# Designs tried in a protein design chat: VHH binders against F-box protein 7 (SKIP32). Part 23

Target 1, 328 residues: F-box protein 7 (SKIP32), of Arabidopsis thaliana (Mouse-ear cress) (q9xi00)
Amino acid sequence: MTSDALTIPSELESALRLRTVQYFITKRPWLDLYGVHVRPVPPFGSTSRKPHFDPALIHRCLPDELLFEVFARMMPYDLGRASCVCRKWRYTVRNPMFWRNACLKAWQTAGVIENYKILQSKYDGSWRKMWLLRSRVRTDGLYVSRNTYIRAGIAEWKITNPVHIVCYYRYIRFYPSGRFLYKNSSQKLKDVAKYMNFKASKSENLYKGTYTLSMSDDKIEAAVLYPGTRPTVLRIRLRLRGTAIGANNRMDLLSLVTSGVNDEEISSTEEDILGLVEGWEDDETHNPDIPAVSHKRGMTAFVFVPFEEVDESVLNLPPEKMDYYVTG
Key: E = the ipSAE of ESMFold2; O = the ipSAE of OpenDDE; V2 = 0.75 times the mean of E and O plus 0.25 times the DockQ between their complexes.

## First folded at step 11 (VHH; framework vhh_7sr4_2)

Design Q3 (from N6 with D56E; at its last look DockQ between E and O 0.65; V2 from the best seeds 0.68)
Fold by OpenDDE, look of step 11:
Structure Q3 (fold): chain B 328 residues (1-328), chain A 123 residues (1-123)
Amino acid sequence: as target 1 above (328 residues)
Amino acid sequence: EVKLVESGGGLVQPGGSLRLSCAASGRTFSSYDMGWYRQTPGKQRDLVADITTGGETKYGDSVKGRFTISRDNTKNTVYLQMNSLKPEDTAVYYCARGYEEFPDYGWTFYDYWGQGTQVTVSS
C-alpha cells in the first residue's frame, strides 16, 4: 500500500518559507512578477510563436512587459473587463499569476496551504477557475440592504397621514482579513460610503466585527459588538449568492440575533467577537438583563454596490422615488 | 439633507427651568423618532429622553419626573421641558433623529444630530 506522498508543488514550498516573513515585508505583488514575459499572441490560425505585428498604436508603444505590469496592478474585475478589449489582452489576462494573487488575497484567512489544497482538489489547479467558482465576499464595494417599516403616527385630528413609512439601510463592508464594518443608517449610500473605513473611528453607528465564510454552503457567520453600558452582540447569518457566476453580489439575511455579553468576556476577546459567540444557541445570553432575541423584521437581502458605482446607484434615491423592492 | 437646530439653552439657577427646542428640516419629521441626548466633556453621550412617532416616551433615570419630551409634527419640532434643574444637568444637549431597527429589542438608532446647545446650571 504505497502511501502516495502528495508532492507539494514547489510553489507551495516557497509560500511556506515566506509565511514567517509575511508580517515584516510590505506585500509588493509586482515583484513576484518580475522577469515574467508576456507570451506573444499567435496570429489567428497560426501556431507560430513569432511576434506578430499589431497595428494598434498602444501595442506598438507599450512593451509586453509593461503591459503585464499594468495588468498585475489591476483588480480582478478590471482584468475581466480588460480581457474583452482584444485577443492580446485576453491572452495576457489568462496568466495564472494574476489569478493566484487575487485568490490568495481573497481567501487569505484559510492560509496558503489550504488554498492550494482546495485549488488542486476542487478547481483542477486553475486559479482562474477558483476565482470564478469559489464563493467569496466582495471587498471592492459595499453590501447594502434597504429596509422599510410602517409606523403609526400620533392620532391627532389634524394629521392627515396617520401612517408613516420609515426607510433605513444596513451597510456591510468586508475585508479579506475576516473583519468587516457594519453600519445601520437612514443616510444615503453615497454619503455612508465615504466613511466606511476603519479609520473613521468616530462615526456614529459604525461597528467593527468579524466574519467567516463557510467553505461548503456559502453561509456567512458574522458578529458585531454594540459597545456601551450593556454590551450586546449582534449575530448575523447570511447566505452569499450571485446574479451571475462569480458575481457574489447578493446576500440573503438568514438570521439576526441580539444577545447579552458579559463584560469580562468582552475584555478578553475584543478582536474576535465571532469567536466569543461561537457555539452559542440562538436563545443564549450571557447577561440576564439582556434577553436573546431573534429578529424577524428587517430581513431584506443585501445588494452589492462597487465603490465606482456608489454615486450612481439607485439606492441613493429617496424612498418615494425608489421601488420598494430592490431586485435581489 | 436633514438638519436639526437646537435652541433654548443657557444659564439657569438650580431649581430653575428651561425649554429646549429642536427644529428639523425636511418633510419626514413625523416619520422618525426624536430624542435628546446630553454630553459632558470627556464623557459619553447619554440619552435624556426620546419620543416615538406614536408619542411613546422614554427618559433617562436621572431626569425622570423632571423632564418632559414632546413633539409638534406641524412645526417639525421636538421639545424638552426641563424642570427642577440641578448642577448635574449641566451639559451640551443634542437633538437627534432616529429609527427603530430592532423593534423586538426596543432599540432606536440615531443618525442625524444637531450641533448641540449648552445648558449650564449654576448658582
Scores: ipSAE 0.773, ipTM 0.912, lowest interface PAE 0.7, mean pLDDT 85
Fold by ESMFold2, look of step 11:
Structure Q3 (fold): chain B 328 residues (1-328), chain A 123 residues (1-123)
Amino acid sequence: as target 1 above (328 residues)
Amino acid sequence: EVKLVESGGGLVQPGGSLRLSCAASGRTFSSYDMGWYRQTPGKQRDLVADITTGGETKYGDSVKGRFTISRDNTKNTVYLQMNSLKPEDTAVYYCARGYEEFPDYGWTFYDYWGQGTQVTVSS
């Protein structure tokens, strides 16, 4: 499963415009990333029976809506290279209506008026600049936090102090509406991803909640309810970041707080758990039998995995092998 | 990959005893907490007992002193010894495998479940 994909130096990108076919053929990074396999179509008027590839033929096989979704997931550098592929891709990248629609969907909870104010005040009226530079949660995959801890085992005749490594995950899926899904599980990413939706009614430890993103400091406030005879709210605070500008592919876990709730609070709010805990301090509980706890372990950063990469992600490796293959 | 199979259920008179077994597949059995839950039709699952990787046990209030959980890591099996059975112990009993979402907090979460075994206590 190794590939020697060549990276084209940025200084030569403009010189390769006449050779765009070679770049696309040798790289095809965005098609491979999203798992799209497009059979080339012979050029119009061609009577050749031999197959060939021409980047201009991509627009015949991919509707504009799909092509835009691919472009919306690219980093700025790769988007610049994509605009050199063909005339249709260049026009799509420059069309402000597509970027406006993407922005209004991504930040729909703020509303149209507020988004226009931000556009003018911080992004020079450019929807494309806003899409590429403004922090947003990714909604086209899962944020995954892989956690391990060590526990004592049962003493045996030959082993008096056995230890075991335990691996579990936190999974988050955000929706543009301000809703999100949270799951804690020892099951691997590839086995969980198919259940991270609102139709998965019988998935163990899958919880629904609401979140907000503060643009002033990139903090996310989120909450879910752990139901049962001792109802417990989990409050999650995160900070959104990325490995590169516009990637939005990492989140730091700032705090995890569990607190008791009473039955009157649960019955009066059904889906707005974040609103229920509005204004609560970290040490606040509304059930004295369930003290508030600020948890300190299980706090590894979240890594974003697009749905197209779920089966191949290194996060599916066992903890022993993952640490072996990952640089510190 | 992980599969839990319960056995040992059945019909028993009040005051009787029964031992449930749960065979677990997979090479990581000893690395996880194990538990028994029970469910009466129309009600939520209740904790009966759980046992940590280190052998520490916890019991539901209604079964303390009557039920004993144990595990045998060489056989990948967890057991529930049920003594002094009462009609209110009638339920489907489920084996479960779990972990602690918040290490050192003591709350075990279960994400693998068996199919269940029926226990009926009838006078």
Scores: ipSAE 0.607, ipTM 0.816, lowest interface PAE 1.3, mean pLDDT 77
ESMFold2 (binder alone), look of step 11: mean pLDDT 78; pTM 0.777

Design Q4 (at its last look DockQ between E and O 0.03; V2 from the best seeds 0.00; counts 0 for: pae E 11.1 > 2, placed apart)
Fold by OpenDDE, look of step 11:
Structure Q4 (fold): chain B 328 residues (1-328), chain A 122 residues (1-122)
Amino acid sequence: as target 1 above (328 residues)
Amino acid sequence: EVKLVESGGGLVQPGGSLRLSCAASGRTFSSYDMGWYRQTPGKQRDLVADITTGGDTKYGDSVKGRFTISRDNTKNTVYLQMNSLKPEDTAVYYCARGYEEFPEGWTFYDYWGQGTQVTVSS
């Protein structure tokens, strides 16, 4: 049984030598595959017996099985991008398994059984359709709301009535688990994004909460606990929308209500703040010293920023260089 | 990134006075509230004093009448004049930049200095 040593064709060695220099220059070498016409990858299990020569070097070097494994580890949005590279990749990305995994992860709170029911009833058994058409919070970045107001300053020199623009941001990072991180900060997106994780210190005004996304009206109910001597719950109602189908890149802030919570309630429900406030009226408070307050300001819409775009986002611009409206 | 640098801390006898200074980097000093906090080991950081962009001031109950916060926007500096110091005032004092979530009245401080030690001892 002669171990057929896979002779790496000499052409691959020369190409690898040339590309090592180019890898330093091009951050995305796979973009060079754009427009390359290759035969579709036969579906897994179809024994296409005819050896098809693929002119793409990457396909000659990378077995289809490994390509599949690479794609299996990619995020759905990256799969979308990959589908634009070449025909082979486009067809490979169509594998239902990739979308199944993505869907089950995204809507894991509903459970596997419920997801399959929804798949069959609303999306014709297509995981890809479900991914594209079913509303979901994005977890590959941050939702950011920029809030600006004018405040009177102190008189300086000849300026008797100075006004100042104050800008602060609301940051939300959602997780598929039904948890989310919430932060109010005057810090820029690029700085805050570095700390928006569950390992971050409490000293950074980062709060944990729980949320639910409705199946019918794209509304999000969320609750956050502000700890301290006067524990306060922030109840957040949002409406998820998108600038395009499947984008889910905007959230309208419908309501913000703060209410008092008693210490006993907090001790029992640290992990499910939303559950704690379930059924509460907007004017309900469980601490007599903390009235329920419905907030009417700082209600700007959220814009989604993928982590990959955090550094380049216009939200990093100072208030004087940015319009008051984030268009979406 | 906004940097805050505190100065003026040190050792003082009871009844003495200190003046803390905090210099802020950047061009947005006048647009934000400034505050002083203090912290002792093992305890939470507490507000000592804050000053708004409009010059309104708020003080912790324990320091009212003894401490005075002020700001100089031309120098991007906030000051804390501490008079009649007591041993219980011993702490690390932190300068902070803050903003108000208007009009709800919540003030958030999100930029902090490294702190300056104030020790009041005989």
Scores: ipSAE 0.323, ipTM 0.736, lowest interface PAE 1.6, mean pLDDT 82
Fold by ESMFold2, look of step 11:
Structure Q4 (fold): chain B 328 residues (1-328), chain A 122 residues (1-122)
Amino acid sequence: as target 1 above (328 residues)
Amino acid sequence: EVKLVESGGGLVQPGGSLRLSCAASGRTFSSYDMGWYRQTPGKQRDLVADITTGGDTKYGDSVKGRFTISRDNTKNTVYLQMNSLKPEDTAVYYCARGYEEFPEGWTFYDYWGQGTQVTVSS
């Protein structure tokens, strides 16, 4: 028992629950957006008599690896507050081994040598500083672009008066390996999340690809392959940003281009789709039967939703209930 | 497999009209969305019009009110009626077959025709 523990700020109290610790990392994303007080919904997986669990109990019940996973999702301000909770949390936050492992996993495509070079040259040898400040895509959830338009009848004198709000979504899941998944669907976030993995390859409209993130301008270059008798590549350009320094919880969609790919190119670079299209111009195609096409619909920004928040996200609400919702 | 054959292109005076046709092979034409795109030299193909299996139509901003897309499922044919043609409409026009990944929005086009040239000049 830690009778000497510091008082916990009210905004950190919900992090003490076993299944709700991930919700804390998104820290007020929808409260700030809507200006409405919303209580987190904690899981009940213990026979504890306290509704919010004793801080000393979570300290004893969570392995260090889970505690670090929670800390790795915190912003610098919250991490400072977490280090004041107890000695175990302070020592865990200060352990460079956990930050090193997180960084090497997150930037695994650059390799160990390049990551050490960046660590020394830009982050003063501090793995924690590198984790908190170096741009990275989030891999612990989905980036979601919600697109709406008003459908009105265009048939003369037939069906025109009622207006309907139509909603569809783009879903992106990044992996630290440089691979990613893309889905464009009218299905809601809570119904899609279970498909967003490589083992669900047969899911309708789920496409696989590769990506890179440019550290100089936070641009993401990504490409997916649409298989079939006329193979087509979708090239996606994004710009990573966040609501706060290091949040990495937003992306602007800069362009969507489809181009033709010939059969010989598919067989030679099937696992590196972005490498296949390296250096292509925007109007380039390698199959004259499949021209390059720039798609202009559905270009709203992506919002990041952690997997732990998928079921409760406001993005599952019908579009009529989100008339005042603003993108970003 | 599926083949798309465009016809009806040619030279026309500004203010004139043309009707493009696209004949599609295949047993399930009525199950697919159809579209028309156009391309000027050195630029990407731009949406001109598309039509869903249910007959809903959408148009590019530059052609709204002047062009009309329609389909005849008994003849496996999609049409583009182009009225009030302008020099800016000069392009190669391509017919495309696709499927809707959701009720509205983005359509993936898996087959394209060879294209037909439309030139608006006098």
Scores: ipSAE 0.000, ipTM 0.291, lowest interface PAE 11.1, mean pLDDT 73
ESMFold2 (binder alone), look of step 11: mean pLDDT 78; pTM 0.782

Design Q5 (from N6 with G35A; at its last look DockQ between E and O 0.52; V2 from the best seeds 0.61)
Fold by OpenDDE, look of step 11:
Structure Q5 (fold): chain B 328 residues (1-328), chain A 123 residues (1-123)
Amino acid sequence: as target 1 above (328 residues)
Amino acid sequence: EVKLVESGGGLVQPGGSLRLSCAASGRTFSSYDMAWYRQTPGKQRDLVADITTGGDTKYGDSVKGRFTISRDNTKNTVYLQMNSLKPEDTAVYYCARGYEEFPDYGWTFYDYWGQGTQVTVSS
């Protein structure tokens, strides 16, 4: 019974060696491009590996090596767009290095080894395939949920509108590190997007949390701590989906649970709130004064908005001009 | 953009009274909950009183029986009547607009604030 020693690809060994150095070495991505040559695009119907004259001025002026460097600095979605420009760009974008870097960054919490295992076992060793087909939270924008509810007004004889519609939003910004920012506000997307970052520590109703994305069922578990005299944890369960393959631009809200947390527990786990509540039942609370509550209101799906589209988003429209249903 | 402007603050003797007003801009005043908070230097902002769209009120323990929050939707204004003022009531008072995200939990979130008005209670 010959133990088939899984030959760790040479690339994995190199990555393992780099793990120890990663904290000390400023990532110089341009060094990784040293000696990398862009393959010439053969003419249509030709198998020739010889350079073909391209009449495009940009290709005449921009060496293939520089083109590669430019693409290496592009975001994956931009690479996708670039691939639509011409055959040369399409071919260049297919370079596995671009997609490897994107994948390793996107799923960095799983570790390099695990990512390679998954790559080989589930995605036939194709980084591009992994990027397109493996679920991931997007980090190039915000997930936004618009929520509305009706409230009764003061029954005064003079009040013509006894019913009011209230609109508020939930904003989530994910980070590859497993951290996320959560904000609830009636403010517009374009305004909120400006301060949805970790440096904005003084913004009201901006909370930090941790999340995990399941490898099997596209579910997200997330937890946020509401600070204060009565610390409360919000547990969020989401299901990631997309309107197209690789889009990952929708999240269904599965559950919202608030629970009490003990002060002693918080002091030990400030950085991993999700870990603190791991294994908790939905009705579990660690503060007798704060009951666990499963919320049924405000369960609207999240829509992803890239940062570049924030200003033009329909979500900036007032409630009176906006359809109540954001196409999820 | 919603703007909240507080007025009515000032210096008052212990046992005196003040009435704060907060005028809100926009057309949606009646749709949102309103609240008064107060803050002293170096301390957290504390809820003084809130009023829902339905007229339900809640007060901080220290001000119960002395303060009254009310609203006039026709004027887009929320009021805080403060009676029997004490030196401990000295603070900057802020008006806030809020909404209820978790009705079952009873949490109201406030995301628009005024600039605040100083109330000083001193002999």
Scores: ipSAE 0.780, ipTM 0.915, lowest interface PAE 0.7, mean pLDDT 85
Fold by ESMFold2, look of step 11:
Structure Q5 (fold): chain B 328 residues (1-328), chain A 123 residues (1-123)
Amino acid sequence: as target 1 above (328 residues)
Amino acid sequence: EVKLVESGGGLVQPGGSLRLSCAASGRTFSSYDMAWYRQTPGKQRDLVADITTGGDTKYGDSVKGRFTISRDNTKNTVYLQMNSLKPEDTAVYYCARGYEEFPDYGWTFYDYWGQGTQVTVSS
């Protein structure tokens, strides 16, 4: 019986501002707003004779932290273009303190002293060079492994052998702290991504674990616990790589091992599952009823998908739309 | 997009019978394993029964001989026939759809769940 029609304009304007800011940092970078057809944006703080609101001007209102988050996601070519947009962007891209903060956050588990040693010995004292060239797991999206297998169905009257394709995924989200989330699911990427966080700890089939990345060979060691009356640890070994230098957008699955864990180990090792299994042989189990298994199938390489690309990723396509059989 | 909808729950006397149904939406229903779980407040979900794509069935120890799971792939529906019901069978019953994470080793994980249907057994 009551209506708030007069409040709609202000609420709509607020939602548009929030949506546009979120769009800028989550869906597409400023470069899409400044394609070949868009002229340069005036310098920040320019004097204006009358108020002008233009969606293309929203980049001028970004706090330094948001602007840096955008720049940290860019490849070197795009950073060069960003430095030409305005004076604020040029100084931000050139400011070594922003790159220092990004590096110390990304490799925080090694600590400040070790990171300075690596900076000087391998990256000529350049934090920007270290950020762009040193291997790191991406933390702004999900690594996704899409796996398929074939099952025979129940034959009906004609005694035919129908064939069914099962598609399931492994989802990994890394955090700079050395923690990660693992989810196995037949649910598609666009339906899973919003639940891949520690606040959604009640999400089904979402497992927490720890990982390490070796600088010498780009190997990742990771582990999670499958709880229950037959608790099982899953040990995951990966190798980080990229489709281009600094992309860090692929991982090969080197091994996938399940082993039994006894009750004493479970009660004592909730947040350091990788430490629990340190030094275990691949055939080692601590519960004879749960033998160690080194799995050979379901080992498809991981592809990184930034959060802003989740809804439109080709990984959401059904199996019949993938070109598995097109060779030429 | 897969949605599981349970029906057939309700209040029943001890020794009575009830038949639960789970309608699945989406394509390729016949490719996946299906299960019924149940949960009482404050406890973990317990397996009641599951049925593979090939029709093989498995039951929890407390329901063997009393409950029967079946599936009809032409109707995208899974059933749970519950006979000789006891007060201890009182719970919310959930339908679930699963797949094998490790295709050669038979370890089934369930990643789609219905909202549940209440079954109450009392006088």
Scores: ipSAE 0.498, ipTM 0.776, lowest interface PAE 1.9, mean pLDDT 76
ESMFold2 (binder alone), look of step 11: mean pLDDT 79; pTM 0.788

Design Q6 (from N6 with T28E; at its last fold request DockQ between E and O 0.59; V2 from the best seeds 0.68)
Fold by OpenDDE, fold request of step 14:
Structure Q6 (fold): chain B 328 residues (1-328), chain A 123 residues (1-123)
Amino acid sequence: as target 1 above (328 residues)
Amino acid sequence: EVKLVESGGGLVQPGGSLRLSCAASGREFSSYDMGWYRQTPGKQRDLVADITTGGDTKYGDSVKGRFTISRDNTKNTVYLQMNSLKPEDTAVYYCARGYEEFPDYGWTFYDYWGQGTQVTVSS
């Protein structure tokens, strides 16, 4: 994986006045009531004239330079967790460099120049602010929707009209590149996650697609190809939202449309399925044997599950044990 | 994990008959659609027959009138009766369990598969 080092245009770097890290002394009057004086944490690289003795063994054993290097290699989610450890770590994590890298990676499809423009115009030049407030798909886990439908059964014994409740899931893994993996399955999250994280090539009913996230309305346009003797494109419209600011952990299904595709068209655009269906009407099909269908069932919202939480997720429970619907 | 085990395959002469069986593990057999697919080397897997939870059946065009799919929910087993077999029916036959991703359209997806059983029709 050649990490294409995103070269920041020199012209844009000069315009970013690195605000001098001023010592933010937050007065905490309640601590004064207890006779506790909390000293401000000096910024990274600052020569404090006063020897500050840090009582934490980890800070005595781990030089600040190494701490910085460790944080530089952390994913944004882990940086968030690290910020909860102590004041020193919280301050260190606020370094704009970490958030710059995270932002440029997350919105790489927009290009470096565009990201800097957006940074300046909408987020006051704060990478951290941009990270928190700008909508993005999460890539550190799976978006999962659980769907149910009722089907008639075969009459057996004394039961003349048996009904079955069938449960299935939709799984989406996004990549910053504008690609995503789509899987439909009756399998549980914990089993599917193993394949979607490490062995994607060997999993059945795993499909590749492309998506775009709108900058204006948090809508996602996505398309995936169902291969086979009847090639069918699934067009997915989603609305990205969150239970909290910066969470981006919910997606509402706005539209699901299946359409037939011509074999000749597929051969020319295998890598950009969304581009192929760009401009298509909802009732448009390019295969007369496969009608365009706008689906009205199975429109359950997606819930994001980080890979680290997959095994403990309530989504692994059978529907009968879930008393609540995970409301998107 | 649900396991599907096929049986009943073998060598048969043209015009002969075979009955395939697929036994499914688990408690939810009756809640899922079942299907038979076949595949020849180098070709795509094709639908032979499927049966819904309600007992509705669908057949591939090449096997209509010759093959019959049925299920016994008490035994967690799906069957494929194959009559009037032709050399063109030679393939590995796979049992599959499925569900409908789009219940309003009736498109069945299969996510559990057996290992397959070889059927050879030859004089």
Scores: ipSAE 0.851, ipTM 0.943, lowest interface PAE 0.6, mean pLDDT 86
Fold by ESMFold2, look of step 11:
Structure Q6 (fold): chain B 328 residues (1-328), chain A 123 residues (1-123)
Amino acid sequence: as target 1 above (328 residues)
Amino acid sequence: EVKLVESGGGLVQPGGSLRLSCAASGREFSSYDMGWYRQTPGKQRDLVADITTGGDTKYGDSVKGRFTISRDNTKNTVYLQMNSLKPEDTAVYYCARGYEEFPDYGWTFYDYWGQGTQVTVSS
């Protein structure tokens, strides 16, 4: 299946759920955004007990840093609407300093000089255009790949060929630094998300690594180490894409390779597993007891879920109740 | 939510027997692989035994012929029968639930663990 023209990306859905975007529809964004309770005070000398709302309080604005976070998550349509709300929002959307800082953070591994060259050559010197159009991994949520397979069960008197559907997930969290976290688990998204951080790195089947994103073809190279008595490197190749321009909310799994690693290599490399395997062929192993394998199953595309949408995501539904199919 | 609770550990003399049980909560027990691991202080967990959804078993080399893993899907329980126990079997034993990340590869990964039950083999 392909993308449905009637569907909207999860990032746009997140923006539509922000209380400021909802105010664009209801004209109450400042009170709705924070859930701020403005307790009415009756006018002096009034005998009325009905709530009194002071309209001057509705003009409070978000701190600049929070306002920028809201705008950085918006698609062009919503940015146009946000620019019409008030003078502060229009100023912020047009201020190139905010967009420059976002771009330099998002592509920090390339360095300032390279980012300026790309800015001038491909984005007409506009940091805002670069932020909106240049491919980047999302770092405010998880990329989730839901995979299933069928296995034979134990034969029982009434059931001669029982089968079971096994469901498991690949979870990826990227950081702007070039580090990432990988977890494979049968645990669902809402149960996993709270552990996808470096402070909880002792969580079961949570692995650290580094990644690169190639601007020329949107390919991601990443690797993690499965430690233990048979240490195994997992090399992951992905292609970043989106359901809409600038969404960056999908990744295709291009290859998934496991190979053996010897103990000396592990002790000399802590978190830079990708650097360790640089230049390896797909059939290369450094431990003959662990042959290289290019896996063909468990290759479902990744869907991005922002952290604020984790609990409501359809990816938490069991396979028999899942009504939503992520296309393309 | 899946929770695994081990029981049946304790003190036993060399040559003796113990039977460990692991009760799993949740409806999906029969759909996943189950295993037993053990850990001595300061060491990594070692595979003792596992059993697939289809009933196939694997054992660590040091326990082959002495230990038997089994599962009862009607009771959501996995068992480890430990016979001919030796002092080197002394450890905390953990129940685990797993799946195959790479189905063509046959490697089971465990993502649910019990709290552990102590087994001590000594005179």
Scores: ipSAE 0.622, ipTM 0.829, lowest interface PAE 1.2, mean pLDDT 77
ESMFold2 (binder alone), look of step 11: mean pLDDT 79; pTM 0.785
OpenDDE, look of step 11: ipSAE 0.788; ipTM 0.916
ESMFold2, fold request of step 14: ipSAE 0.466, 0.525, 0.571; ipTM 0.761, 0.788, 0.812
ESMFold2 (binder alone), fold request of step 14: mean pLDDT 79, 79, 79; pTM 0.789, 0.789, 0.789
OpenDDE, fold request of step 14: ipSAE 0.848, 0.844; ipTM 0.942, 0.941

